# VH-VL binders against Probable pyruvoyl-dependent arginine decarboxylase (pdaD): the designs that were tried, part 29

Target 1, 139 residues: Probable pyruvoyl-dependent arginine decarboxylase (pdaD), of Prosthecochloris aestuarii (b4s6j7)
Amino acid sequence: SIFPPQCERISVEEGLKSLSPGEITFAVMARNSTNEHGRLIASSIGVALPADESVYGYLSEHHPYGQTEEQSGEYAEDLAATMLATTLGIEFDPNKDWDEREGIYKMSGKIINSFNITQSAEGQNGLWTTVIACAVLLP
Key: E = the ipSAE of ESMFold2; O = the ipSAE of OpenDDE; V2 = 0.75 times the mean of E and O plus 0.25 times the DockQ between their complexes.

## First folded at step 21 (VH-VL; framework fv_temelimab)

Design m1 (from h5 with heavy chain G27Y; at its last look DockQ between E and O 0.66; V2 from the best seeds 0.00; counts 0 for: pae E 4.2 > 2)
Fold by ESMFold2, look of step 21:
Structure m1 (fold): chain C 139 residues (1-139), chain A 121 residues (1-121), chain B 106 residues (1-106)
Amino acid sequence: as target 1 above (139 residues)
Amino acid sequence: QVQLVQSGAEVKKPGSSVKVSCKASGYTFSTYAMHWVRQAPGQGLEWIGAIIPIFGKAAYNQQFQGRATITADKSTSTAYMELSSLRSEDTAVYYCARGEWFGRFKYFDYWGQGTLVTVSS
Amino acid sequence: QIQLTQSPSSLSASVGDRVTITCSASESVRYMYWYQQKPGKAPKAWIYDASKLESGVPSRFSGSGSGTDYTLTISSLQPEDFATYYCQQYGSSPYTFGGGTKVEIK
């Protein structure tokens, strides 16, 4: 998915004040569920932003089993950053660790930051447990 | 449920090639790495390489000397490993295994059933 | 390439015994993983990030360690624990495995 140019991250509270009932807007959602006892689940949205604010950034979606909140969030960020780097023409070496690739991406000066939104949970005794992470895009 | 189902056993002659398939289901095929690991009879585990299907790029263990080719077909959720210039020491069970490619948590959480490749005269 | 040395290479123990398996790396590693493999079967993910049990792994298993020295412990050995255990490290290519520790039960 695409992060629109010149957008800024705002709080949920501030975003809700800007949104009118019945208004149509776009959302990116990651969802995961389990009924397996002890199963660790997560849902993450990763974001990577370019230095050139006139260019689109990237959002990724990740909904793993068996990953912690930190694992899931980092994977989602890595995926978004790699997608953005590819579209910016930054070559990556598939034999390198992400930390090394991240250094290359930052040294290029074309990707300025990344972050994630993650929700996690552990399943219980045949009950369906669902986790959702969302990003809502406001005009 | 995550499943990795591999193609059947192969008997090959030295100098030939083999292509093993791994069909994935129960997860987002394109964004996870698919690794290939082999185990010679009575021996330990050796990593061959991996691919992330969404990017179509593969990484290889140097010891496979450019003999291994790892590919993926997103439309069928199937990964492939081709090994060329086979020799008797390539006799092994070949596994596909799912894992992360990015970040700090790169381990193999789901494995295929294995494909025995026998190289003999 | 990071070499992983497991010890012992094999052991035989009685049901109820405490079993300890070690994995020593040729240089400090940040992440260590363990797999269980039974004869004729694929390996199973067992312990991740040195000490965290994979889903469905019995609590009698534990993992510990950091830097170069890592341990897998079975507090009270059961018949179903007969298997070979492998450690694995993550880093630059290639990923490497220990030589394995075969656990036999009388």
Scores: ipSAE 0.246, ipTM 0.735, lowest interface PAE 4.2, mean pLDDT 83
Fold by OpenDDE, look of step 21:
Structure m1 (fold): chain C 139 residues (1-139), chain A 121 residues (1-121), chain B 106 residues (1-106)
Amino acid sequence: as target 1 above (139 residues)
Amino acid sequence: QVQLVQSGAEVKKPGSSVKVSCKASGYTFSTYAMHWVRQAPGQGLEWIGAIIPIFGKAAYNQQFQGRATITADKSTSTAYMELSSLRSEDTAVYYCARGEWFGRFKYFDYWGQGTLVTVSS
Amino acid sequence: QIQLTQSPSSLSASVGDRVTITCSASESVRYMYWYQQKPGKAPKAWIYDASKLESGVPSRFSGSGSGTDYTLTISSLQPEDFATYYCQQYGSSPYTFGGGTKVEIK
């Protein structure tokens, strides 16, 4: 998904002020569920922002099993950042892992920020457990 | 359910090339790496290389650099591994295997059934 | 490349036995994984991130370790556990595997 140009990240509290019940809004959502006891699930949104505010960024979605919040978030963030890097013509070595590539992306000066929003949980016996991560786009 | 289905066994002459296919299903093909790993008879496992279809970028074990070519067709969710200049030592079962390219899961969670490639005069 | 040395290369054990397999890396590795392979079959992911069991893996299996030394343990060997186990690393490219440990029935 695309992170629109000139969009600004705001707090949930601030964003809620712009929302009304029943309103239709645009969102990128990661959802995961399990009914298995002890099963680890996660939902992640990855975000990558270009240095040039006139250029779009990227949003990614990831909902794995068996990954920690850190692992899941890293995946989503890597995906978003690498998508943006590719779009911006940033060369990278596919043999390099995220830690190394992230450095390359940042050093390029073309990607100034990347982050993720992740929620994880473990399944409970006999119950459905759902985790959601969501990026809501407000006009 | 993730499934990786490989092409059938191959018998090749030394010096020739072989191209093995791996059709993936049950997941988003483009965002996972497709790895190729081989196993000579009675031997261990050897990583050949991988591709991340969404970018079309491949990575190779240096030992196979220039001789192995890994490609992917997103429209058919199929990955390919071509090995040229075949020699008897290339006789092995070749596996495709799914793995994460992004993040920290640097292992192969699903495998194809394997393709036996026999190189003999 | 990072070499992985498994020990032992093979072992004979009986049902109910405690089995321990070690994997030693030539350098510190960030990621260590284990696979189970039976004759004529593809390897199966077994343990990821050194200590996490893949889905469907019995709880009698466990993994531990860090740095250069890792261990796969079967607390009580069952008939279906007789197989070859491989460790696999990604500390740096290329991906490499241990030589395997064949667990045979005594």
Scores: ipSAE 0.562, ipTM 0.861, lowest interface PAE 0.9, mean pLDDT 94
ESMFold2 (binder alone), look of step 21: mean pLDDT 90; pTM 0.916

Design m2 (from h5 with light chain Y95R; at its last look DockQ between E and O 0.64; V2 from the best seeds 0.60)
Fold by OpenDDE, look of step 21:
Structure m2 (fold): chain C 139 residues (1-139), chain A 121 residues (1-121), chain B 106 residues (1-106)
Amino acid sequence: as target 1 above (139 residues)
Amino acid sequence: QVQLVQSGAEVKKPGSSVKVSCKASGGTFSTYAMHWVRQAPGQGLEWIGAIIPIFGKAAYNQQFQGRATITADKSTSTAYMELSSLRSEDTAVYYCARGEWFGRFKYFDYWGQGTLVTVSS
Amino acid sequence: QIQLTQSPSSLSASVGDRVTITCSASESVRYMYWYQQKPGKAPKAWIYDASKLESGVPSRFSGSGSGTDYTLTISSLQPEDFATYYCQQYGSSPRTFGGGTKVEIK
């Protein structure tokens, strides 16, 4: 998904002020569910932002089983950042791990920031457990 | 759920080329790396290379650099491995194997059934 | 490339036995994985991140280690466990495998 140019991240509290019940809004959502006791689930949104505000960024979605918040979040963030890097023509070695590639992306000066929003949980016996990570785009 | 189905056995002459296919189903294709690993008869496992389909970027074991070509077709969720200038030593079972590329779980979680490539005069 | 040496290359054991397989790397590796392979079949993911069992792997299996030395242990060998086990590293390119350890029935 695309992170629109000139879009700014705001707090949930501030964003809620712009929303009304019944309103239709655009959202990128990661959703995961389990009814297995002890099964680890996660939902992640990855975000990568370009230095040039006139250029779009990227949003990624990831919803794995058996991954921690950190692991799931890193995956989503890496995916978003690498997609943006590719779009911006940043060269990278695909054999290099995220830690190294992230540095390369940042050092290029073309990607200024990347982050993730992740929620994880363990399943409970006999119940459905759902985790959601969501990016809501407001006009 | 995730399945990797490879093309059938091949018999090739020395100096020729072989192209093996690997079709993925039951999961996401584009964001997972597809690796190629071979195993000579009675021997261990050797990594040939991999491709990230979403970007079309491939990486190779230096031992196969210039001789192996790994490609992917996202529209059909199929990866390919072409090996040229075949030698008798290239006789092996060739496996495709899926693994994460963007995460920390970079192990080969699913494997194809293998494709026997026999190189003989 | 990083060399992985497994020990032993083969072993004979009986059902119920404790089995230990070692994998030694020529240099420190970032990630270590284990695979199980039966004759005529593709390898199967077995242990990842040195000590985490892949889904479906029995709890009698365990993995440990860090740096250059890693171990796969079967606390009580079962009939279905007779196979060849391979360690595999991702510390640097290319990814490499150990020579394998064949666990045979005594």
Scores: ipSAE 0.676, ipTM 0.893, lowest interface PAE 0.8, mean pLDDT 95
Fold by ESMFold2, look of step 21:
Structure m2 (fold): chain C 139 residues (1-139), chain A 121 residues (1-121), chain B 106 residues (1-106)
Amino acid sequence: as target 1 above (139 residues)
Amino acid sequence: QVQLVQSGAEVKKPGSSVKVSCKASGGTFSTYAMHWVRQAPGQGLEWIGAIIPIFGKAAYNQQFQGRATITADKSTSTAYMELSSLRSEDTAVYYCARGEWFGRFKYFDYWGQGTLVTVSS
Amino acid sequence: QIQLTQSPSSLSASVGDRVTITCSASESVRYMYWYQQKPGKAPKAWIYDASKLESGVPSRFSGSGSGTDYTLTISSLQPEDFATYYCQQYGSSPRTFGGGTKVEIK
């Protein structure tokens, strides 16, 4: 998904104070579930923001099995940042890992921030476990 | 569940090329990498390279740079590996394997059945 | 390039034996993975993130290690466990595998 221009990240606390019934402009959701004992699940939203406020950023989602919160979040963040980089004409080297590519994207001066929102859990035998990550845009 | 089905065995002459296909089903194709790994008879595993279908970009082991070409067709969920200038030492079973490319966690969770390529006169 | 040295290259063991194989990296790695391969078959994902078992892998298997030294252990070897085991790491390029450890019947 595209992160709209002229939008700013706010805290969950501030967002909840501003929220009124029926006041959601756009939402991106990642959801994952398991009933298998010991199965790692995660749900992540990745975000990448351009330096030019008039340009769209990117949101990604990822809901893997067998990944920790950190692993899942890094995937989602990398995907969002790489999508933004390609849109901005920043070529990426497919032989380089995220730790190198992230630095290159930021040194370009065109991508100012990336982050992720992730929920994770480990399944319990016979019980359904669900994790959800969501990004919500307010007017 | 994810399934990878490869093209059939091939017999090639030295100096020719071979193109192996790998069709994916039952999972996400475009944002996962498709890796190619080979195994000569009685030998271990050797990574050839991978493609990231959403961007159409490929990474290669330097030992295969210039001889291997890895591509993907998102519309058919199929990846391809072409190896040129074949030599007898290229006789091997060639596997495709799915893994993540984004982030730092890299794990080959599903493998194709393998394609035997025999290079002989 | 990160080199992975597996030890031993082969071993002979009886059903019921405890088996330990090692994978040593030439420099610290972030993640280590293990695959099982039987003759004539593709490798199968077995252990991920050094110690976590793939779905369907029997609990007699375990993995451990960090940094440069990793192990795969079978607490009580069963007939279906006779196979070759490969460790694998992923760096920038190339991705590398250990040379394999063949576990065979004594």
Scores: ipSAE 0.498, ipTM 0.785, lowest interface PAE 1.8, mean pLDDT 85
ESMFold2 (binder alone), look of step 21: mean pLDDT 88; pTM 0.888

Design m3 (from h5 with heavy chain G27Y, light chain Y95R; at its last look DockQ between E and O 0.63; V2 from the best seeds 0.00; counts 0 for: pae E 5.5 > 2)
Fold by ESMFold2, look of step 21:
Structure m3 (fold): chain C 139 residues (1-139), chain A 121 residues (1-121), chain B 106 residues (1-106)
Amino acid sequence: as target 1 above (139 residues)
Amino acid sequence: QVQLVQSGAEVKKPGSSVKVSCKASGYTFSTYAMHWVRQAPGQGLEWIGAIIPIFGKAAYNQQFQGRATITADKSTSTAYMELSSLRSEDTAVYYCARGEWFGRFKYFDYWGQGTLVTVSS
Amino acid sequence: QIQLTQSPSSLSASVGDRVTITCSASESVRYMYWYQQKPGKAPKAWIYDASKLESGVPSRFSGSGSGTDYTLTISSLQPEDFATYYCQQYGSSPRTFGGGTKVEIK
């Protein structure tokens, strides 16, 4: 998914002050569920914010089995950042690892700043366990 | 349920080429890396290379650079590995395996059944 | 290229024995993975991130280590644990595997 130019990350607390009951808002949600004992699940949203105020940002969704919170979040974040970087003409180099790509994309925040929102859990037999991650675009 | 199904065994002559297919199902094919690993009879595992289908870019082990070509067809969820200029030492089981490329945790969580390639004169 | 040296290359042990397999890297690695492979079958992911068990792996298996030295331990060897175990690193391209440790049960 894309989102409009000139968006900035805000805290949940600050965002809640801006919401009105009954207002229609744009949201991206990642959801995952399991009823298997010991199965790791996660739901992640990766967010990539361009420094260029005229450019759209990117959101990614990832809802894997068998991944930790860190694994799932980093995957979603890297995916979002890589998609945005490709749009900006930054070539994806398959021999570069996340740490190297992160250094190119994030260290200064001058090209792309990225983060993720992740929730994870481990399933219990006979019980449905659901994890949700959500990002909301405020007007 | 993630599943990787490879093409059947092949017998090739030295100097020829082989192309192995790996059809994926049960996950988002385009955003995971597809790796190729081989195992000579009675020996260990050797990484050949990988592709990330959404970007169409492949990385190769230097030992195979120039001989191996790894591609993906997103419309059929199928990855391919072609090895040219075959030698008898290329006799091995060739596996496809799914892994993360975008994250820092690049282990191979699902493997194909393997494709035996025999190179004999 | 990071070289992984597994030791021993093979071992024999009795049911119930504690078995330890080592994997030594030529330089520090951030992530170490282990695979189990039975004859005629593809490898299976077994331990990830040095110490985390994959789903369905028996609790008698454990992994540990950091930097250059990693271990896989079977606390009480069972007949179904006959297999070859491979370590695999991700610290730079290319991905490399250890030479394998074949576990035989007497």
Scores: ipSAE 0.116, ipTM 0.682, lowest interface PAE 5.5, mean pLDDT 82
Fold by OpenDDE, look of step 21:
Structure m3 (fold): chain C 139 residues (1-139), chain A 121 residues (1-121), chain B 106 residues (1-106)
Amino acid sequence: as target 1 above (139 residues)
Amino acid sequence: QVQLVQSGAEVKKPGSSVKVSCKASGYTFSTYAMHWVRQAPGQGLEWIGAIIPIFGKAAYNQQFQGRATITADKSTSTAYMELSSLRSEDTAVYYCARGEWFGRFKYFDYWGQGTLVTVSS
Amino acid sequence: QIQLTQSPSSLSASVGDRVTITCSASESVRYMYWYQQKPGKAPKAWIYDASKLESGVPSRFSGSGSGTDYTLTISSLQPEDFATYYCQQYGSSPRTFGGGTKVEIK
């Protein structure tokens, strides 16, 4: 998904002020569920922002089993950043680890920020457990 | 339930080429890397290369550079490995294997059943 | 490329035995993985990130190590454990495997 140009990240509290019940809102959502006891689930949104505010960024979603918040978040963030890097023509070695590539992306000066929003949980016996990560786009 | 189903066994002449397919299911095909690994009879494992379908970007073992071509069709969730200029030493079972290209899980967590490629005169 | 040397190349053991397999890398590697392979079958992911067991792997298996030296251990060998084990590195391209260690029944 696309992170619109000149879009600014705001706090949830600030965003909620702009929302009304029943309103149609654009969102990128990662959802995962399990009814297996002890099974680890996660939902992640990855975000990558370009240095040029006139250029769009990227949003990714990831919803794995058996990954920690850190692992899932890293995946989503890496995916988003790499998509943006590819679009911006940043040269990189795809065989390099995220830690290394992230540095390359940032050092290029073309990608100034990347982050992820992740929620994880373990399944409980006899219950459905759902985790959601969501990026809400407000006009 | 992740599944990787490969094409059937091949018998090829030296100098010819072979293209093995790997159809993936049970996961988002585009965001996971598809690797190709071969194993000669009675021998160990050798990494050939990989592709990340969403980008169409492939990486190769330098030993196969220029001779192996790895592609992916997102519409059919199928990865391909083509090996040209075949020689007897290329006789092996060829495996496709899923792995994360991004993130932390870099290992090959799911494997195809393997495709035997026999190169002989 | 990074060479991985497994030791031993083969071993004979009995059910209940403690088995130790080593994998030595020519250079320091970031990640080490282990796979189990039985005759006529594809390898199966077994241990990832040196010490984490893949889903379904019995707890009698363990992995350890860092840098250039890694170890796979079976605390008490079971009949279904007789197989060939391979280490695999993700430190630099190309990804490489050890030569394998065949665990045979004594």
Scores: ipSAE 0.491, ipTM 0.843, lowest interface PAE 1.3, mean pLDDT 94
ESMFold2 (binder alone), look of step 21: mean pLDDT 89; pTM 0.909

Design m4 (from g1 with heavy chain L100E L105F; at its last look DockQ between E and O 0.80; V2 from the best seeds 0.62)
Fold by ESMFold2, look of step 21:
Structure m4 (fold): chain C 139 residues (1-139), chain A 121 residues (1-121), chain B 106 residues (1-106)
Amino acid sequence: as target 1 above (139 residues)
Amino acid sequence: QVQLVQSGAEVKKPGSSVKVSCKASGYTFSTYAMHWVRQAPGQGLEWIGAIIPIFGKAAYNQQFQGRATITADKSTSTAYMELSSLRSEDTAVYYCARGEWFGRFKYFDYWGQGTLVTVSS
Amino acid sequence: QIQLTQSPSSLSASVGDRVTITCSASSSVRYMYWYQQKPGKAPKAWIYDASKLETGVPSRFSGSGSGTDYTLTISSLQPEDFATYYCQQYGDSPYTFGGGTKVEIK
């Protein structure tokens, strides 16, 4: 997924000040569920922000089993940043891992920041457990 | 329901090439990387490389750089590994395996049945 | 390239025995994984992230370790546990495997 130019991250509290009750806006959601006891689940949204205000940013989604919050979030950030890097013509070495590639993308001067929003949980004895991560786009 | 089905066994002469296919089903092909791992008779496992389908880029173990070519066809959900300039020591079972490439969490959660490639005069 | 050394290379044990397999890395790794391979079959994912059991793996299996030293333990060996076990790391490219440990049942 992409998002419009000139977007910046704001807090939930600040975002709510900008919305009227009943207003329609766009959201991207990652969702994961389990009813297996001890099953580790996560839902992540990755975000990559370009340096150029005229360029779209990227969103990614990841909802794995068996990954920690950190692992799931890093996947989502990597995917979003790598999609943006490819769109911007930044070549990457497929043999390099995320920490090295993240440094290269940032040193290019074309990607300001990447981050993730992740929620995780472990399933309980036949009870459905659901985790959700969400990004809401404000007008 | 994830399934990886590989092409059949092959017998090759030294100096020739082989191309092994791996057809994936039960998941979205672009969601995961496809890795290639080989096992010579009576020996352990050796990583050859992987394809990253969403970008069409491949990573290689440097021992195979220049001889191995890994590709994917998203329309058929099929990955390919071609090994050129075959030698008798390339005799092995070649496996495809599904894994992740993004982030730092990597293991091979599903494996194909293996393809025996025999290189002999 | 991180080299993985498994010990022992093979062992024979009786049903009910406790079996321990070690995997030592030449330098610290981020993640350690274990695979079970039966003769004539592809490897199967067995233990991920050093200690977490894959779906369907019996609770008699456990994994532990961090940094450079990792173990796989079978608390009470069963006849169906005859197989070769491989460790695998991700901490630098290329991904590498241990040499394997063949477990035979007397």
Scores: ipSAE 0.563, ipTM 0.798, lowest interface PAE 1.2, mean pLDDT 87
Fold by OpenDDE, look of step 21:
Structure m4 (fold): chain C 139 residues (1-139), chain A 121 residues (1-121), chain B 106 residues (1-106)
Amino acid sequence: as target 1 above (139 residues)
Amino acid sequence: QVQLVQSGAEVKKPGSSVKVSCKASGYTFSTYAMHWVRQAPGQGLEWIGAIIPIFGKAAYNQQFQGRATITADKSTSTAYMELSSLRSEDTAVYYCARGEWFGRFKYFDYWGQGTLVTVSS
Amino acid sequence: QIQLTQSPSSLSASVGDRVTITCSASSSVRYMYWYQQKPGKAPKAWIYDASKLETGVPSRFSGSGSGTDYTLTISSLQPEDFATYYCQQYGDSPYTFGGGTKVEIK
């Protein structure tokens, strides 16, 4: 998904002020569920922002099993950042892991920020457990 | 249900090339790496290379650099591994295997059934 | 590349035995992974991130370790556990595997 140009990240509290019940809004959502006891699930949104505010960024979605919040979030963030890097013509070695590539992206000066929003949980026996991560786009 | 289905066994002459296919299903093909690993008879496992379909970028074991070519067709969710200049030592079962490219899950969670490639005069 | 040395290369054990397989890396690795392979079959992911069991893997299996030394342990060997186990690393490219440990029935 695309992170629109000149969009600004705001707090949930601030964003809620712009929302009304029943309103239709645009969102990128990661959802995961399990009813298995002890099963680890996660939902992640990855975000990558370009240095040039006139250029769009990227949003990614990831909902794995068996990954920690850190792992899941890192995946999503890597995906978003690498998508943006590719779009911006940043060369990278596919043999390099995220830690190394992230450095390359940042050093390029073309990607100034990347982050993720992740929620994880373990399944409970006999119950459905759902985790959601969501990016809401407000006009 | 993730499934990786490989092409059938191959018998090749030394100096020729072989191209093995791996059709993936049950997951988003483009965002997972497709690895190729081989196993000579009675031997261990050897990583050949991988591709991340969404970018079309491949990575190779230096030992196979220039001789192995890994490609992917997103429209058919199929990965390919072509090995040229075949020699008897290339006789092995070749596996495709799914793995994460992004993040830190650097293992192969699903495998194809394997493709036997026999190189002999 | 990082070499992985498994020990032992093979072992004979009986049902109910405790089995320990080691994997030693030539350099420190971030995580270690284990696979189970039976004759004529593809390897199966077994343990990831050194100590996490893949889905469907019995709880009698466990993994531990850090740095250069890792272990796979079967607390009580069962008939279906007789197989070859491989460790695999990605500390640096290329991906590499251990030589394997064949667990045979005594």
Scores: ipSAE 0.572, ipTM 0.864, lowest interface PAE 0.9, mean pLDDT 94
ESMFold2 (binder alone), look of step 21: mean pLDDT 89; pTM 0.908

